# Ledger of designs, part 20: miniprotein binders against Mevalonate kinase

Target 1, 378 residues: Mevalonate kinase, of Arabidopsis thaliana (Mouse-ear cress) (p46086)
Amino acid sequence: MEVKARAPGKIILAGEHAVVHGSTAVAAAIDLYTYVTLRFPLPSAENNDRLTLQLKDISLEFSWSLARIKEAIPYDSSTLCRSTPASCSEETLKSIAVLVEEQNLPKEKMWLSSGISTFLWLYTRIIGFNPATVVINSELPYGSGLGSSAALCVALTAALLASSISEKTRGNGWSSLDETNLELLNKWAFEGEKIIHGKPSGIDNTVSAYGNMIKFCSGEITRLQSNMPLRMLITNTRVGRNTKALVSGVSQRAVRHPDAMKSVFNAVDSISKELAAIIQSKDETSVTEKEERIKELMEMNQGLLLSMGVSHSSIEAVILTTVKHKLVSKLTGAGGGGCVLTLLPTGTVVDKVVEELESSGFQCFTALIGGNGAQICY
Key: E = the ipSAE of ESMFold2; O = the ipSAE of OpenDDE; V2 = 0.75 times the mean of E and O plus 0.25 times the DockQ between their complexes.

## First folded at step 9 (miniprotein)

Design M1 (from Zd with S30R; at its last look DockQ between E and O 0.94; V2 from the best seeds 0.83)
Fold by ESMFold2, look of step 9:
Structure M1 (fold): chain B 378 residues (1-378), chain A 117 residues (1-117)
Amino acid sequence: as target 1 above (378 residues)
Amino acid sequence: TPEEQIEEWKEEGEEAKEKGDIEEARYYFRFARKVAEINGDKESEAKAYNELGEVFRKLGRPYDAEFWLAKAYRIAKKIGDEKAIAEILQELGKAYEEMGKTEEAQEMFDEAEELAS
């Protein structure tokens, strides 16, 4: 009657931006989750004709009658194709947008509209026109570049798919999906991402679904297995950015300075490959020695990101603060604000550096890197 | 209301903790903390941070417990809640013991005892 799912956010460890130009990037799951709870009402319940979406962590609720949903999104529910992911057409998306507009989101909450649209589409395609209450809570700050949209799509799809399996495990908490169901989950999540982002790369939903780490190069994704613990301080600068403009700026610099930028992209490629090798290594090298090598690679990557023009005064302020505490940091993702990663070697306590960062208006949290992907709980 | 949601999740987190369902306690205290922060409820926020400290310690992650407890401590100091400060210092002491940082643990326990006297 009740199914819970969760899916992690992600970070980029190395190779952001340069990957657009043929270099290797490494992305990893973080142990900050989006949670989805799916509840089907009892047949005798008075709300047995409604679909309700609750964003309890931000105190918002949306509700539609099934009759209204059927009117807006006509669909042959007798031929549901939950095992065959498909794209949402532009016509269907417009119909869904009307359903979302009828909920009267205030202007400061309009950023939610694409996520609600994705919820309606995934629900109707996988479940059909059945009443339910769906609760979504997220540990991931909105708009921070930590993969919150992908975690939503993955966790939601996981809950929806799990509701139809015939063998259910009660007790013992969270469990992973098998590889066949993870592949199906990832395909549906990618289609959900297309509603939110239009042209997603596939990196975020793949990391969120499978967990651990991935290597990405020239459109090809390779799953990695982390063999060492990695702990990060993640600092949200709370500075918004235009990702398209930042990506375009790097491309324009490469056109103006082709030889210099080719060297920059090649250096990043080497850094990403070495970082991936260290993290996957099973040799007897101590964790402390591996941490020192990763620290240096992160510092080098940040310098190269600065040379691409994608840092920001807020990012440099975080770096300056963490350097005072002998910690190494780099931006993650698009840059120009967003989030900053700081490696926390074994034995590191963060009280002082966090106090200083938060007194400057930044938001901090810690995370383990390369852990679980999508999980379900009955 | 947000206030009702905070109290509900605090109660559910306590129940989960008492039953030994530590991942469930993590869920409830994380979201009680988030709603408290958004709504400016500093007392509930500090209490939730303290509970998260205990949760992460029980998960075998004392360095993350220290992160949450340090946040609880800073809020409790700012609002002058000496009872909360003593409770937070006791949890910090336990986290430092699990790190093997015996001197730091004793300093936390000693300060907590001074506040109780």
Scores: ipSAE 0.802, ipTM 0.918, lowest interface PAE 1.0, mean pLDDT 89
Fold by OpenDDE base, look of step 9:
Structure M1 (fold): chain B 378 residues (1-378), chain A 117 residues (1-117)
Amino acid sequence: as target 1 above (378 residues)
Amino acid sequence: TPEEQIEEWKEEGEEAKEKGDIEEARYYFRFARKVAEINGDKESEAKAYNELGEVFRKLGRPYDAEFWLAKAYRIAKKIGDEKAIAEILQELGKAYEEMGKTEEAQEMFDEAEELAS
């Protein structure tokens, strides 16, 4: 039996940093996916006693005997709890860490440890101790702020949950899960994100699970329906960032300049709300006019992010390049590097701007904004 | 090996394309390109980009096709593969036609023909 799943990455369209201070943010799915293939061996297969994880895009394979997994992970009647997502205990996490350490990850790949831990935890909690081969491939650059960890958790959970769905309901091609399964999926994915990040907001996994767009304000997530196609160029600066330090820096600036920073956060809130309104609008306003409004809002939001001190020379380099091509760009996520969004108006070809950005050492992607969430294929 | 994996994915992608399973083809060619990029295999990279261009055309996304095909073109030009350039220009021309850019499309077709002669 084989099940495939995919889950999208995410971008923040507006509201970065300000959202921590009570402003509205808008996040959207992008059509860059993490793919998971789950294969259960036949009972007669020679390797019917192993769990194998393959990361083919980076040429890595991990394998455990089921006996070793059972030995390491405490098993009780509550171990299999597919319908009742629960947090991973510290004890279980430590046990899983031992299993990861036994794989002798190279130092340069130690960043995979949390992902592998999440894999082992989700697999054993949802499937248990059955043999399988799991193949994971991702279009998302790791650590770029495009929600790669969330997409992993969502896609993996989707495949695991889908494996228990009756064959009679299996359709051809990619399909979405029903609302009940999506809710379950999102809860599990959130628990997976906790293993990776400790205290995730739930934004990234929610966007990845449900797709389209969300509005986030003061802990409340609202699902949005986009009524306009958006295409963006995503430029990965390939510059690493410390998100915690950036967030802390904004908070410290807000302490030093409370009134000014309050005004900045309020301006971002207004931009996020207006952006959401434009995207959700079903009025007869032309796509071109909507795009122009979005461009201006993006430009304004980038200026405000710059005022918060979260821009970077690499981000500015991307912006300067895109401006030469009459395009508007803003950073997405924490800033300090990471990714830059460039709105691509209808009819825009990107060859020249991409050539220039790539010559500068950046990585470029085109993406549709607000697409499908988690999908499965049997 | 990465090379073997690229070839496997190319074969699977071609098979999927032949079967009309464009999403599956997209899957295979995307990862073929990714591995090719990581390993510096420029020929395989250009081929994978070209295939992605075709895939996106078939998905009705000519602007995304242009993104990949333009990248393929730049690589093929850099390595001096005239045959690849001609093939890519044919696909680019089709993408440009699909975008309603008929004049630019014709220029690409003409250049492709000149290179193929």
Scores: ipSAE 0.783, ipTM 0.903, lowest interface PAE 0.7, mean pLDDT 93
ESMFold2 (binder alone), look of step 9: mean pLDDT 81; pTM 0.772

Design M2 (from Zd with S30Y; at its last look DockQ between E and O 0.89; V2 from the best seeds 0.87)
Fold by OpenDDE base, look of step 9:
Structure M2 (fold): chain B 378 residues (1-378), chain A 117 residues (1-117)
Amino acid sequence: as target 1 above (378 residues)
Amino acid sequence: TPEEQIEEWKEEGEEAKEKGDIEEARYYFYFARKVAEINGDKESEAKAYNELGEVFRKLGRPYDAEFWLAKAYRIAKKIGDEKAIAEILQELGKAYEEMGKTEEAQEMFDEAEELAS
């Protein structure tokens, strides 16, 4: 039996950093996916006693005997709790860490440890101790801030949950989960994100699970329906960032300049709300006019992010390049590097701008904004 | 090996295309290109980009097709593969037609024909 799942990455369209200070943020799914294929061996198969994880896009394979997993992970009658997502205990996490260490990850790939831990935890909690081969490949660049960890958690959970759903309406192609299963999926994915990040907001996994767009304000997530297609160029600066340091830096600036920073956060809040309104609008306003408004809002938001001190020379280099091509760009996520969003108006070809950005050492992607969430294929 | 994996994905991608499973083809060619990029296999990279261009055309996304095909074109030009350039220009021309850019499309078709002669 084989089950495939995919989950999208995410971007923040508006509201970065300010959202921590009570402003509204808008996040959206992008059609760059993490793919998970789950294969259960036949009972007669020779390798019916192993769990194998394959990361083919980076040429890695990990394998455990089921006996070793059972030995390491405490099994109680409550271990299989597919319908009741629970947090991973510290004790279980330590046990899983031992299993990961036994795989002898190269030092340069140690960043995978949390992902592999999450894999082992989700698999054993949802499936248990059955043999399988799991293939994971991602279109998302890791560590770029495009929600790669959330997409992993969502796609993996989707495959695991789908494998247990008996009503295989084997539809042709990719299908979405029903609302009940999506809720369950999102809860499990959130627990997976906790293993990776400790205290995730839930934004990334929610966007990846449900797709489209969300509005986030003061801990409240609202699902949005986009009524306009958005296409963006995503430029990965390939510059690493310390998100915690950036967030802390903004908070410190807010302490030093409380009134000015309050005004900045309020401006971002207004931008996020207006952006959400434009995207959700069903009025007869032309797509071109909406795109122009979004361009200005993006430009304004980038200026405000710059004022917060979260831009970077690499981000500015991307912006300068895109401006030469009459395009508007803003950073997405924490800044300090990471990814830059460039709005691509209808009719825009990207050859020249991409060539220039790539010549500068950046990585470029085109993406549709606000697409599908988690999908499964049988 | 990475080379074997790329070839496997190319074969599976072609099979998926033949079956009309365009999303599956997207999967295979996306990762074929990714592994090719990582390993510096420029020929395989250009081919995978070209295939992705076709995939995105079939998905009704000519502007995204242009993104991949333009990348393929730049690589093929850099390595001096005239045959690949001609093939890519044919796909680019189709994408440009689908975008309503008929004059640019014709220029690409003409250049492709000149290179194939």
Scores: ipSAE 0.895, ipTM 0.954, lowest interface PAE 0.5, mean pLDDT 94
Fold by ESMFold2, look of step 9:
Structure M2 (fold): chain B 378 residues (1-378), chain A 117 residues (1-117)
Amino acid sequence: as target 1 above (378 residues)
Amino acid sequence: TPEEQIEEWKEEGEEAKEKGDIEEARYYFYFARKVAEINGDKESEAKAYNELGEVFRKLGRPYDAEFWLAKAYRIAKKIGDEKAIAEILQELGKAYEEMGKTEEAQEMFDEAEELAS
């Protein structure tokens, strides 16, 4: 039996950093996916006692005997709790870490450790001790602020939950899950994110699970319904950054300049709310006019992010290049490198700007934002 | 092996395309492209970009098709593969046609015809 799932990455359209200080942020799904394929072996197949994880897009494979997994994570199968998401205890996490260490990841691949741990946790808690081959391929670059860890957790959970559905209609293409299953999926994905991040906000997994867009303010998540298509050029600067240091730097600037920074955070809050309103509006305003309003708000947001100190020379190089082509860009996420969003109004052709960006060593993608969440395919 | 994986995914992408399973074709051609890029296989990379162009055109996204086809074109020009250039220009012409850019489309078709002769 085979079941496939996919889940989108995300971007932050507005409100990065200021959201830590009480402002509103808007996040959206992008149509770059992490894909998970779950295959159960035939009863007569060799290796009918193993769980195998294949990261085929980076040519890595991991395998454990079920006996070894059961030895390391002993629990009664009668306590399997697919419908009741649970946190991974510190004791269980240590046991899983031993299983991961036995795979002898090279130093340059140690960033995979927490993802593999999350895979083992979610698989054993949702499926139990059953043999399978799980293939994971991703369109999302790791650690670039596009939500790769959340997309993994959501896509994996979706595949695992879908495998237990007793009546299936195979070969029907990609389909969404109903609201009840999406809620369960999102809760499991949040538990997976806790293994990777410790204290996730819940934004990334919620956007990945439900798709479309969300508004986030002071711990409250509101789902938005987009009524317009938005197309973005996403430029990966390939510059890594320390998110905690960037967040701390903004907080320190706010301490040193409290009145100025309060005004900056208030301006961002206003921008985020206006963006959310434009995206949701059902009025007669043309898509082109809405795009021009969004363009100006993105430009303003980038200026405010610069005043927070979270831009970078690589980001500014992208912005300078796109300005030559009359396009507006802003950083997305933590800044200090990472990814840059460029709005592509209806009718925009990108061959020249992409050539310039890639000749400078950047990596480019195009994406639609605000689209599908988690989907399955039998 | 990476070369075997690229070929397998190319074949699966072509099969999906023939069945009209365009989202499945997207999956296979995207990951064939990713592995080709990582391994420096420029010929396979360009072919996968061209196939992604056709996929996005069939998804009704000619502007995204142009994105992929422009990348294919640049590689094909550098390696001097005139057959590939002609094929890419044909797909690019179709993408421009779907954008309503009929003059630009005709220029692409004309150049492709000259290279084939």
Scores: ipSAE 0.841, ipTM 0.930, lowest interface PAE 0.7, mean pLDDT 89
ESMFold2 (binder alone), look of step 9: mean pLDDT 82; pTM 0.781

Design M3 (from Zd with S30L; at its last look DockQ between E and O 0.88; V2 from the best seeds 0.85)
Fold by ESMFold2, look of step 9:
Structure M3 (fold): chain B 378 residues (1-378), chain A 117 residues (1-117)
Amino acid sequence: as target 1 above (378 residues)
Amino acid sequence: TPEEQIEEWKEEGEEAKEKGDIEEARYYFLFARKVAEINGDKESEAKAYNELGEVFRKLGRPYDAEFWLAKAYRIAKKIGDEKAIAEILQELGKAYEEMGKTEEAQEMFDEAEELAS
C-alpha cells in the first residue's frame, strides 16, 4: 500500500517584524512542495521488521528495527492517541535522540537531527510500531525562511493520517483534505514543529496545512481568500542569519527610538491591511491595476524593513539587480539574508534577471502564491 | 547511487508524461534535476530543465516554462550542444506562442531551424 502527501512552503508577503509589535502580517503558501511517500511492505517482503526513512533528494537513508524502537521508547505508546495530538515529553525526546545518534550522522549532516527526531515521534504516535518505508523529497531549501520544517511536518502528518482512512475515492489525483482533517493535521504538525523550533508561532504550519493566505495579528491567525493570481520570483541569497538576534535588534531600536519606530510599525500595519484588502477584492479592478498597487506596497514595505535594520548587503544586491529590470522586490521573513521576493506582473519574462542573479551566486525559483495546502494522492 | 536515482526518475518522468500525468512528471523531473544539480551532472541537469519547460507549458504556465527553458539554454550554449539548443529553442518558441508573443516565438523557431539544418 502506498500513500503520497505534499505540503507547500510559505512566504511572508508583508508585516515581518512589525507583527511582533502589534502590527498585521500576511503570509501565503507557495507552490514549492515537500513530498512524503509512505509505503507499507507486502506480507512476504524482506523488510517486514524495519522502519526506513529515505531522503532520496539528498541521497541519505536511515533505518531502525522495530524491536529497537520499541525498546528505546520508555513507555508504551498507543496509536489511539492519533485523534488527540500531544506534546513530545522531554523524556521521550531524549530516547528518540538516542535512536538518531545510533545512525552516526557525520558532523556536516547534524542539521538533520531534529527533523529525524520529529519523524520518529510523529510516526510512532500516529502509526505505532509498524514497518514502513517513508520517502521525503523537498523543493524547499533548508533554513532559508520558506517554511521547510513546517511543510515536512504537515506533509508527513498528512500521509500518516491518510494511511488509516478507508479507501473511498479511487482514481483521484491530488486531493485536498476536509476541514476536520485539516484541523487535526495542523495540530499534529504544530507539535512536530515544537520539536524542531521549541516555541513556534503556528504561522508556518497553518499556512502549509490550509494553503492560500493568512493574516496574523497579536497572536490571532485568520484565513484569507485570494481572488487574484500572483507570481513571484524567489531569490535565495544563501546567507544564513540569526532570527532571534534580528528580532531583538528591532525591539532594541524601538526602545531607543520609540516615536520613530511606532510610526514605522503603524505604516507597516496599514500596508499589510491594504495588501490583504486588494488580494481579497472581487471588484472590477483589473489584475494589472491590482498588481501595480501591490508593487508599490511591496516597495514601501521594503523601505520600512530597511529602516528597522533587518536588510542586508545581499538583499540590497538582489533589489538593485531587479530594479534594473523594472521589478520590485522585498525581503521575506527575518531578513539579514534569507530570501527575497520579486513580484512578477502578468506578461513578465525573467530569463535575463535570473541569469544576472544566478551569476552573482544567488538561487532562483518561480512560484505561484496563495495556492493549495496539504494534499493526498493514493 | 545518485546516478541510478537520476536515471530512474528520468524514466518515470518520461512515462508519466507519455500517459498525460503531468503533475507526476513534474515531481520526477524536479527531483532528477535537484540530484543532478547537487552532484554536478550538467548534462542531466540541462535535460531535466528542458523537460520541466515542457511540463510547465502543458500545465498552462508558459511563463514558468520560460524560466526553466532559459536555464537549459544557458547550459546548452556553454557546452556548445547545437542539437540541444535547437530542441530548447523549439520549446521556447511554443511557450512564447502560448504567451501571445508571436514575434519572439518566430525568432526562436527560425534560429532552431537554422541550427537543425
Scores: ipSAE 0.811, ipTM 0.920, lowest interface PAE 1.0, mean pLDDT 89
Fold by OpenDDE base, look of step 9:
Structure M3 (fold): chain B 378 residues (1-378), chain A 117 residues (1-117)
Amino acid sequence: as target 1 above (378 residues)
Amino acid sequence: TPEEQIEEWKEEGEEAKEKGDIEEARYYFLFARKVAEINGDKESEAKAYNELGEVFRKLGRPYDAEFWLAKAYRIAKKIGDEKAIAEILQELGKAYEEMGKTEEAQEMFDEAEELAS
């Protein structure tokens, strides 16, 4: 039996940093996916005693005997609780860490450890101790702020949950999960994100699970329906960032300049709300006019992010390049590097701007904004 | 090996195309290109980009096709593969037609024909 799943990455369209201070943010799914293929061997197969994880896009393979996994991870009949997502205990996490360490990851690949831990945990909690080969490939660059960890958790969980769904529900091609399964999926994915990040907001996994767009304000997530196509160029600066330091820096600036920063956060809130209104609008306003409004809002939001001190020379380099090509760009996520969003108006070809950005050492993607969430294919 | 994996994915991608499973083809060629990029296999990279161009055209996304095909073109031009350039220009022309950019499309078709002669 083979089950495939995919989950989208995410971007923040507006509201970065200000959302921590009570402003509204808008996040959206992008059609850059993490793919998971789950294969259960036939009972007669030679590898009927192993769990194998293959990361083919980076040419890595990990394998454990089921006996070793059972030895390391305490299992009782109550441990398999697919319908009731629970947090991973510290004890279990330590046990899983031993299993990961036994794979002798090179130092340069130690960043995979949390992902592999999450894999082992989700697999054993949802499937148990059955043999399988799991293939994971991702279009999302790691650490870029495009929600790669969330997409991993969502796609993996989707595949694992889908393996229990009756064949009668199997359709041709990619399909979405029903609301009940999506809720379950999102809960498990959130627990997976906790393993990776400790205290995730839940935004990234929610966007990846449900797709489309969300509005986030003061801990409340609202699902949005986009009524306009958006296409963006995503430029990865390939510059690492410290998100915690950036967030802390904004908070410190807010302490030093409370009134000014309050005004900045309020402006971002207004931008996020207006952006959401434009995207959700079903009026007869032309797409071109809506795009122009979004461009201005993006430009304004980037200026406000710059005022918060979260821009970077690499981000500015991207912006300057895109401005030369008459395009508007803003950073997405924490800033300090990471990714830049460029709105691509209808009719825009990207060859020249991409050539220039790539020549500068950046990585470019085109993406549709607000697309599908988690999908499965049998 | 990465090379073997690329070839496997290319074969699977072609098979998927033949079956009309465009999303599956997208999957295979996306990762073929990724591995090629990581390993510096420019020929395989250009080929995968060209295939992605066709895939995205078939998905009704000519602007995304242009993104991939333009990348293929830049690589093919850099390595001096005139045959590849001609093939890519033919696909670019189709994408441009689908965008309603008929004049630019014709220029690409003409250039492709000149290179193929």
Scores: ipSAE 0.879, ipTM 0.947, lowest interface PAE 0.5, mean pLDDT 94
ESMFold2 (binder alone), look of step 9: mean pLDDT 81; pTM 0.775

